VH-VL binders against 2-C-methyl-D-erythritol 4-phosphate cytidylyltransferase (ispD). Designs and how they scored, part 47

Target 1, 229 residues: 2-C-methyl-D-erythritol 4-phosphate cytidylyltransferase (ispD), of Wigglesworthia glossinidia brevipalpis (q8d223)
Amino acid sequence: MINHPEIIVIFPAAGIGKRMGYKYPKQYIKIKNKTILEHSISLFIDKIYVKKILIAINKKDYWFNKLSILKNKKINIVIGGKSRTESVISALKFVSKVDWVLVHDAVRPCLHKNDLNKLLKVINISPFGAILAAPIYDTVKKSYGNFISHTIKRNKLWRALTPQLFNLKILINCLKIITSKGEIITDESSALEKCGYKLNLVHGRSDNIKITYPEDLNFANFFINNIKE
Key: E = the ipSAE of ESMFold2; O = the ipSAE of OpenDDE; V2 = 0.75 times the mean of E and O plus 0.25 times the DockQ between their complexes.

## First folded at step 22 (VH-VL; framework fv_daclizumab)

Design o3 (from e5 with light chain D31N; at its last look DockQ between E and O 0.75; V2 from the best seeds 0.73)
Fold by OpenDDE, look of step 22:
Order: structure tokens, then C-alpha cells, then sequence
Structure o3 (fold): chain C 229 residues (1-229), chain A 121 residues (1-121), chain B 106 residues (1-106)
């Protein structure tokens, strides 16, 4: 009887996050009373169209099992791989019969609901998928060593954000092909790109930040407390 | 505070159509599903169907697939239900109800005040 | 379709009485809710997920059960509690309600 799209959300969360300097992975740093990971999960967990959430964690992750959010029946834990791509592939093995999948960074807790809605509406116009992206405002420099090589033109350049929306079958197939070739990708959209699929670009807010460095926590705190609805 | 406000009572002739509205306030309309439930006089509750406004796709109880058409307008946070080929048996109070996900469960947490549709010659 | 059957259909009770309403499902369900409806008003959520009390609902209301058998209990009936109560399943489409239990003054 289900005629509306059902979506599975995948969180690759097997990274250690060494750049943060913490003794534990950055996704378990707390903002208010919730970990960054819990904030990210909360963006999706109550959505009517979300069927399941798969979190790919490191096999040595001893922090996740302490999270209260695990009690939610939509949450499923899987063991990730050595890379983001491997983690996503691992998660995909546990995907139910759905047409669409969202891949979202575990450390991107500031997603705005309107951006998510815009992204999801692409389901009506594309059989392949879309990504959220933000324009680049700063001048982009190419470097060699510690020196500037040259300036890259910013025309039509975008920063890829998450979540990224994909047709499930297409994603699985593309990742399989790309992996078999030994190609390295930075995100899942790159796999579809390499496979020749045309993905939509959806304009996203710049405050949808990925927590990578310690200073990003200040921004995340501000956005979660003052902007996030 | 979330509120669902429905359109007023309707009196219709057999064979005609009626469209009932349900306007949501105090919440995020597109994040939820809107359901319709009817209650004939002195009878129980019967589920008709629902819509996810975000996608604009509706699903129906098989019993009402040819009777009801459910739509939504995100710009006005309003859900609609149109009943066609009205018969006396369609006389009932019709409710909209918001479906939410809480505590790992789907539930109807807010209801409209109901709209009486009377079909009489 | 999952059929929900309530017992009794009508219940006469006095203020202060302990009231118990039963709902039976035709098949095992994972979630069931209870609603209260007063004349001329919309149903109101009382209990969700069999035993969780909705915010603002008095503590004299409680729910229990699993599988195919569920129970709503009012520990001490108050004047405001005279109404019709419905069980409802969200386990599968189409969603279905019990036929209702009218709690009236004895």
C-alpha cells in the first residue's frame, strides 16, 4: 500500500577524527546534552518517510552503545570499513527494500529542514538523485608546498554538502563498479558521476557545516542553539 | 501549540461533491503526514487515507479509493479531502489528524475539530 | 486488515470506580493507542505505544498489554472521564479502530 517514497539514511561514522585532538571520536563530543552524532541522527529519526537509519561505526567503537538514541527502533548499527566508502558499502548490505537512500555525515548536525525538504523534492524530477551544495565565496588558491601556485576561477564551483540523495540500486551498482576498478572517491556522488549519472545540485545553507576542527564546535554550538529549528 | 482547523459543516445533495479543508498551525506542516478519519452518526471511527504534503502523494483505504481524494497545499499548510458522488451513507463527521513519530511509534497526536457533511435529498 | 475488538461496548460506572477496558487485535501488533472522545468533540490521544501516557493526561489513566491483548485502566473514575474510548493500531495499513467503549454514569 505504500506509494510514497521510503528512505533509508546512512551515517558513515567509522572515522576516528584525529584532527580534533580528542581521545575519542569527534562524533561523540557533546553539544548541550547530546553528542554530535545524536544531533545528526535527530535530523532524520522523526521523519515520517524515514524507514531506517544505518550507522556504520568502527569495530573498536566503544562509545556508541552508551547512547540513549539506540533505543529507537529505526536505529541500526553496522560495522564500517577502513574508509568512508567502505563504510557506506557495508551499510548498504543491510538496506531494506527501498528506492532511495540518504548519506549524511555523522558530524554535520546543523542541517536545516528546508534544505532537506528541497533535496527530497528532487525525487519527483530525477531518477538518480541530488546533493546539497553551497557556493564558494572565498578566492580559491592552488598551492605547491607552502606557496601559492595559482588562483582557480570560482565560476560554477560548489562545495559538496550532505545529505546526498541517491537511487539505491544505482548507488549500489556504481559503488561496486568503482570499487572493483580500485578508484578512490571522496563522496558517494563522485561514484555516480564516474558512472555517468547526472545528479542534481541543490543549493544548501552555508551553516550546514561539517565539524572537522576544534574551532568548528563553536559554530556548531551557535547554530544548534540559535538557528536550528 | 499545534492546531488543526477544519472548514465548516456542509449540506449536500446526493450525487454532488464536497471538499473539506484542514489548516495546520503551530508546527511544520511538511514534516508530517495528514490523515482523514470519518465517523458516521452514532458510529465508530473509520480511517480514510492520508497524504505526505512534502511529496504530494496520497494513499487510501481501499474502501474509499473511489470516494475520497486527498490533497495538500504546503504554501498554506492546508490539507484537503474531496468526496465525490455523495450518498446518504457518506453523512458523517470527518476529521483530519496529524501523524507523528514519537517513542519509536507512529501516532495521531493532533486532530481537527471535525466537519459534519450531511447528504440529504 | 487488522480488526480491533473492544470489551465492553458500554460500561456503566460511578465516580471513584476502577474501570477496565479491553482491546483485542485479530493479529499481533507492535503498537496500539488509546483515544478519548467526548460528545461533539474530536478524539484525544490518551495513551500511545500501549502504556505511554500522553502529556497532560491524568495519572489515573494507564495502559498495558502486548501482542493481541491490550487494556486501558482508570484507577478512580472522575466526572470528566465519562466518554467513549477507542483503541487504534498503527501496525499496518489500513489503520483501524476498535468499535469504542462508552463509559457512562451508573
Amino acid sequence: as target 1 above (229 residues)
Amino acid sequence: QVQLVQSGAEVKKPGSSVKVSCKASGGTFSDYAMHWVRQAPGQGLEWIGYIIPLFGIAEYNQKFKDKATITADESTNTAYMELSSLRSEDTAVYYCARQSYRGSEYLFDYWGQGTLVTVSS
Amino acid sequence: DIQMTQSPSTLSASVGDRVTITCSASSSISNMHWYQQKPGKAPKLLIYAASSLESGVPARFSGSGSGTEFTLTISSLQPDDFATYYCQQHNSYPYTFGQGTKVEVK
Scores: ipSAE 0.812, ipTM 0.912, lowest interface PAE 0.7, mean pLDDT 94
Fold by ESMFold2, look of step 22:
Structure o3 (fold): chain C 229 residues (1-229), chain A 121 residues (1-121), chain B 106 residues (1-106)
Amino acid sequence: as target 1 above (229 residues)
Amino acid sequence: QVQLVQSGAEVKKPGSSVKVSCKASGGTFSDYAMHWVRQAPGQGLEWIGYIIPLFGIAEYNQKFKDKATITADESTNTAYMELSSLRSEDTAVYYCARQSYRGSEYLFDYWGQGTLVTVSS
Amino acid sequence: DIQMTQSPSTLSASVGDRVTITCSASSSISNMHWYQQKPGKAPKLLIYAASSLESGVPARFSGSGSGTEFTLTISSLQPDDFATYYCQQHNSYPYTFGQGTKVEVK
């Protein structure tokens, strides 16, 4: 009998990444001889509390099978859907015998161990879950077409990061409800908040960036060098 | 370069307790399992249990569940094992060992130098 | 519990000899390792995952086997190799070790 938490980690990775200008999905771009996807996974592989890692890939993904990480017995693939939410739901069908799941972006290769550890300690204080988040430093503007509508007060505003930690049963139920209503969400924590659950914010590092545009590759290359802490 | 340094040898009377320490340096402590293994004189190795310091929760070989208590202190990077109600058959060298993951397998790649616990009248 | 049984328990050999140690598991396993232990010292990882050589271990050491039968081979015994060798399953709790094989000077 295992008494410590055991966790399954889900990577929604079915996206194409057209904004990067590459001929293949952005998660397969290499930094220091490993793909962005492999960097995003690597922190989780050697943790005894991580029972399994589920990667939701596109049904026409021709690149994953070429990765050496596929040989790792913790790595399992599932076929994702048309949306991030559908991909997470597809992966959740293969999750059992754990109370907690992490969902992590396939293109956040710069996560630090200390942030992950802070997030996981929330298991002791929340029955529901938590997300990593970082404060917003720039002034935030709401747009009206191509014009400024107004400035949004940035105090108490946070950038949502991943990993996001969830109670398994609650996540499944909330995603079922959101999907049945046809609601669009951009992260899994939104599903829980729409269902009335109170999630913790965990202060994470600002360098836990999501690779979105070509210029982010230089930032990721630099930040990956600084993960040795 | 991971290094594990254990506390010194102890001589104890039957019925007493002892607490062995294992201080880790040169690597991460909180998110890796620290295991304890014993070796009675002239005998083989026997696994006792482990702790994940991050969660503060230990797992035990059923044989040792009522004998050993494993704890950790993240602030000092030190794992502890306390042995209670000592008897002569508890005389052994006690090792800490760090668990690592390599080639899809867990293994013990770093060991402390061992702590001899002698239980005698 | 998975029992690990080594053969032989003691092996007398000379420098230059080919040494073979066998380890049998009571049920099929996929995660087992070999350790070397010298008197007064902690065990040292030698071979992991049955056949993968640990960094810094001389190439004269090799491991093979699968399922329930595993073998450690020293192709040409050197003076530094006189020690006790343990197999260990890391497949399921409780983790268990073989009883050891002492390789000693003939």
Scores: ipSAE 0.642, ipTM 0.859, lowest interface PAE 2.0, mean pLDDT 91
ESMFold2 (binder alone), look of step 22: mean pLDDT 92; pTM 0.935

Design o4 (from e1 with heavy chain G100T; at its last look DockQ between E and O 0.79; V2 from the best seeds 0.72)
Fold by ESMFold2, look of step 22:
Structure o4 (fold): chain C 229 residues (1-229), chain A 121 residues (1-121), chain B 106 residues (1-106)
Amino acid sequence: as target 1 above (229 residues)
Amino acid sequence: QVQLVQSGAEVKKPGSSVKVSCKASGGTFSDYAMHWVRQAPGQGLEWIGYIIPLFGIAEYNQKFKDKATITADESTNTAYMELSSLRSEDTAVYYCARQTYRGSTYLFDYWGQGTLVTVSS
Amino acid sequence: DIQMTQSPSTLSASVGDRVTITCSASSSISDMHWYQQKPGKAPKLLIYSASSLESGVPARFSGSGSGTEFTLTISSLQPDDFATYYCQQHNSYPYTFGQGTKVEVK
């Protein structure tokens, strides 16, 4: 019997990445001879408390099988769905014997170990979970069509990052409720908040970027060089 | 390059306690397991337990759960093992070892130099 | 608890000899390692997962086996190889070691 936390990490990676303009999924673009996906996974591989890594891929994914990381016993493949939520739900069917799960974007290759450690320490103080987040620096405007509606007060606004840490049973239940109502969500933490759970914000680094646009590739290349921990 | 440097040899009387330290450098400390293994004079290796400093939770071989207390200090990258109620049979070299996952297995990739604890009446 | 038994306990050999050490587990395991230990030194990982050489280990060392029976072989013994060798199961807690095999000068 193990008394310390044991964790399973889920990577929803079934998307095509339309905003990048590439003909193949952006997680397979290489930076320094490794795919973005491999960079995003690498921090979790050697952790004793990570029991399994579940990667939800597209049904038509022709690129993952070329990666040597597939040979690693911790790596397990799941066929994802048409949405991020469906992909996470598909992965959750294979999760057992843990109380906690991490969900991490397949295109966030710049995560620092110290941020992951800060997030995981929430296990000691919360029964529900937490997300990494960073403050918003720019003025935020709400739009009405192509016009400014008004300025939103930003001093309590945060960019949601990943990994996101969740109690397994609560996450499964909240995702079932949200999908039964047909609601659309952009991250897993919003499912818990819609179910009335209070999640912690953990202040993460602003360089934990999600590769969304072509120019992000240059930033990711630079930031990966500065991961020392 | 990970290095594990242990505290110096100790000579103790029966009934006393000793605290052995293991300082890690050249790598991360908090999220790896630090294990303790002992070797009595002329004998083989015996696993005692481990800690993951990030969580502050130690796990023990049942044989040692009433003998050993394993702790860690993240601020100094140092793991500790305290042995209580020392007896002559506790005379041994005590090693720390870092555990990692590599090649689809868990293994001890780095070891401390060992700390001789002698319990002499 | 999984018991690990090594044979022989002591082995006398000369430089150039082929040396074979066996390790038996009390039940089937999928995860075991070999360590080398010289007098006054910490154990050093030699082979992991029964057959994979650790970085910097000479190619004269090899490991084989599965299930309950495992073998460490030194194809041509060198002066630096006189040491004690331990097998270890890393399959389940408590982790256990073989009693050791001392390879000494004939």
Scores: ipSAE 0.628, ipTM 0.843, lowest interface PAE 1.9, mean pLDDT 90
Fold by OpenDDE, look of step 22:
Structure o4 (fold): chain C 229 residues (1-229), chain A 121 residues (1-121), chain B 106 residues (1-106)
Amino acid sequence: as target 1 above (229 residues)
Amino acid sequence: QVQLVQSGAEVKKPGSSVKVSCKASGGTFSDYAMHWVRQAPGQGLEWIGYIIPLFGIAEYNQKFKDKATITADESTNTAYMELSSLRSEDTAVYYCARQTYRGSTYLFDYWGQGTLVTVSS
Amino acid sequence: DIQMTQSPSTLSASVGDRVTITCSASSSISDMHWYQQKPGKAPKLLIYSASSLESGVPARFSGSGSGTEFTLTISSLQPDDFATYYCQQHNSYPYTFGQGTKVEVK
């Protein structure tokens, strides 16, 4: 009887995050009383259209099982792979009968609900999917070693954000093809791109940051406390 | 504080149509589903259908698939239910109810005050 | 469809009494809730997921059960508790309610 879209959310969270300098993965750093991962999960867990959340963790992850959010029936843990792509593929094996999947970075806790809504509305106009993206405001330089090679024109350049929305079957098929060819992708949208699918680009807020470096924590703290609804 | 405010009572002739509104305040309208439930005089509660405003897609109890049309306007945080080909049997109080996910379950956490629709010759 | 059957349909009780209402589902369910409705008012959520007390609801209300059998209990009936109570399953579409149990003054 379900005629509305049901969505599964996948969090590739098997990375160690060595760039942060912590003894534990960065997704388990706390902002307020919740880990970054919990903040990210909270963006989706209560949404009426989210059927299931799959979190792909490292097999050596001994921190996840301590999270209270695991009590939620929507949360499912899977073992990820050696790369982001492998983790997503691992998670996809556990996906139930749904048409759509969201892939979201575990360390991107500052997503605004309006951006998510805009992204999801693409379901009505595209059979393939879409990504959130932000324009590039800074001058982009190409380097060789420690030197500037040249300036890249910024016209129509965008930074890919998450979440990314995909038709489930198409995503599975594309990832299979790309993996079989031994191609390396930076995100799942790149797989669909390589397969020849046209994805929509949805303008997203710049404060939807991915926590990569220690200084990003300051921004995340600020956004979560002052901007996030 | 979340509130659901419905339109006023209606008196209609058989064969006519009526459209009831439900306006939500104090919450995020697009994050939830809005359901409609009716209660005939002196009777129990009967589920009619629902809509997810974000997608604009409604689903119905099979019993009401040809009777009720549920819509929503996100810009005004308002859900609507239109009843067509009214009969005396359609006389009831109609409630909107917000569905949310909480404690690993779905539930109706807020209800409108109800709208009495009376169908009489 | 899942049928919900309450017992009794009507219950006469006095203030201070222990009141028990039962709800039986035609099939096993995992999501069952209880609502209270007073005359001329909308239903109000009392208990969700069989046994979780809704915020603001007095502690004299409690729920239990699993599978196909559920129970709502009022440990000591108060004047404000005279109302009609409904069980409701959120397990599958179409959502269905019990026929209601009217708790009235003895």
Scores: ipSAE 0.767, ipTM 0.899, lowest interface PAE 0.7, mean pLDDT 94
ESMFold2 (binder alone), look of step 22: mean pLDDT 92; pTM 0.936

Design o5 (from o1 with heavy chain S30T; at its last look DockQ between E and O 0.64; V2 from the best seeds 0.00; counts 0 for: pae E 2.2 > 2)
Fold by ESMFold2, look of step 22:
Structure o5 (fold): chain C 229 residues (1-229), chain A 121 residues (1-121), chain B 106 residues (1-106)
Amino acid sequence: as target 1 above (229 residues)
Amino acid sequence: QVQLVQSGAEVKKPGSSVKVSCKASGGTFTDYAMHWVRQAPGQGLEWIGYIIPLFGIAEYNQKFKDKATITADESTNTAYMELSSLRSEDTAVYYCARQSYRGSTYLFDYWGQGTLVTVSS
Amino acid sequence: DIQMTQSPSTLSASVGDRVTITCSASSSISDMHWYQQKPGKAPKLLIYSASSLESGVPARFSGSGSGTEFTLTISSLQPDDFATYYCQQHNSYPYTFGQGTKVEVK
């Protein structure tokens, strides 16, 4: 019997990446001779407490099977859905015998080890979970159409990052409730919030970027180099 | 490069205890497993257990769960193993080893120099 | 517990000889490794996953086998190879080593 936490990591990776202007999914773009997806996974591979890594891919994904990372015994694929939430739910059907899951974006290749470690230490103090987050430094404006509506006070505002850490049973239950109500969520932590659970904020680095726009590739290339240095 | 430096040899009387240290330098301590392995004089290698410093939780070979206590101090990158109720049969060289992962397997590629613990009246 | 049994326990050989050491597991394993240990020194990893050479290990060392039967081979024994060799399973707790094979001068 293992007494330390064992964790399954879920990567929702079924998206097509239209905002990048490429004809193929953006997670397969290479930086430093590895795909963005491979960079996003790499920090988790060698951890004894990571039991399995579940990657939810598009049912028409023709690119994943060419990656050498597929040979790693910890890597398993599942077929994702039309939404991020559906992809996470699909992966959760294959999760058992662990109390904790991490959900991490397939296109966040710049995660630092110390941030992951800070997040995981929450297991010792919370029955529910936590997210990585970074403070907002820029003034935040609410829009109406193409006009400024007003400035939102940025005190106590945070950018939600991933990985996000969740108690498995609670996450499954909250996602079922939110889905049955037909609500759309942008991250898994909001499902727990809507169910009344208190999640910790863990201060993460601002360079843990999500690759969304073409210019993010240059930033990711720079930030990945700093992790390796 | 990871280097593991252990505390010096100990001579102890039966019934006492000893605490062996293993200080890691370079790279990675907090999130990798640190293992302990012993070798009695003229005998083979025997796995004792490990700790993941991040969680502060140790796992033990059932044979040693009442003999050994494994701990870690993240602030000094040092793992410890305390042996209690020492008997002459506990005389051995005690190694720390860091676990690494490659080729879809875990293995021990970084070892401390060993600490001789001698239990004698 | 998975028992690892090495054969032989002692092996006398001359420089240039082909040396073969076997290791048998009490149940099927996939995470099996070979270590070399010289007197007064810590063990040193030679081969991981039954057949993969650790970086810096001479090509005269090779490993083979799967399931329950594994072999370490030294194709042409060199003076530096007189040592004790251990197989080890890293498949399940408790992790276990073979009892060792001492390769000594004939």
Scores: ipSAE 0.541, ipTM 0.831, lowest interface PAE 2.2, mean pLDDT 90
Fold by OpenDDE, look of step 22:
Structure o5 (fold): chain C 229 residues (1-229), chain A 121 residues (1-121), chain B 106 residues (1-106)
Amino acid sequence: as target 1 above (229 residues)
Amino acid sequence: QVQLVQSGAEVKKPGSSVKVSCKASGGTFTDYAMHWVRQAPGQGLEWIGYIIPLFGIAEYNQKFKDKATITADESTNTAYMELSSLRSEDTAVYYCARQSYRGSTYLFDYWGQGTLVTVSS
Amino acid sequence: DIQMTQSPSTLSASVGDRVTITCSASSSISDMHWYQQKPGKAPKLLIYSASSLESGVPARFSGSGSGTEFTLTISSLQPDDFATYYCQQHNSYPYTFGQGTKVEVK
């Protein structure tokens, strides 16, 4: 009897995050009293239209089982792969009876609800999906070694963000095709792109940052404490 | 503090229509579903249907599929229910109720104060 | 549809009494809640998931049960507890309520 969209959220979280310099994965760094991963999960867990959350973790991840958020029945743990793509594929094996899936970075805790809403509304106008993206404001340089090669024109350039919204069947099929060809993709939207599907681009806020370096923690702390609703 | 405030009592003639509103405050309107429940005088509670405001998609109890139309306006955080072809049997207090998810279950955590709709000749 | 049947329909009791209300579902359910309704007021959530007490609800209220049989218990009835109580299943559409149990003064 359910006629409204039901969405499953996938968190590829099998990366170690070596760039942070911590002894444990960066998704388990705490901001306030919650890990970054918990903050990210909290963006979705209470939404009425979210049916399930799948978190793809490393098989050697001994930190996840200590999280209190696991008490929520929407959350399911799966073992990820050696890459982001493999982790997503692993998670997709546990997805059923839904039309739509969101893929969101585990270390992107600053997503604004309005951006999520805008993204999800694409369900009404596209059978394929959409991504959040932000415009590039800085001059973009191409390098060789430690030198500037040339400047890239910024016209119509966007930074891909997460979450990314996909039709489930299309995503599964595209990832299968791309993987079978041995192609490497940077995100799941690239798979659909390669398969010839037209994804919508939804303007997202620039404070939807991905925590990659230690200095990003300062930004995340600020946004979570002062901006995030 | 989450509050649901409904429109005032209505007195209608048979065959007419009525539209009841439910305005939400103190929460994120688009994160939840809004349900409608009726209660005839001296009777129990009966579920009518619901809407997901974010998508504007409503579903109904089969009994009310031709009676009720549920809509929502995100800009005002307001849900609506229109009842058509009113009959005396439609006389009842109508409640909006917010549906949320807690831990392992869905539930109605907040209710409007109710709107009495009286249908009489 | 899942039918919810409460027993009794009416219960007369005195302050201090132990009160027990039962709810039977026509099929096994995993999501059952209890609501309290006073005259002229909207229903209020008391217990969710059969046994979880809603925040702000007095500890004299408790719930138990699983499958098709559920129970609401008031350990010591207080003046504020005279009301109608409803069980409700959130297991499947259409959502359904019990017919209600009116707890009145003896």
Scores: ipSAE 0.844, ipTM 0.923, lowest interface PAE 0.6, mean pLDDT 94
ESMFold2 (binder alone), look of step 22: mean pLDDT 91; pTM 0.937

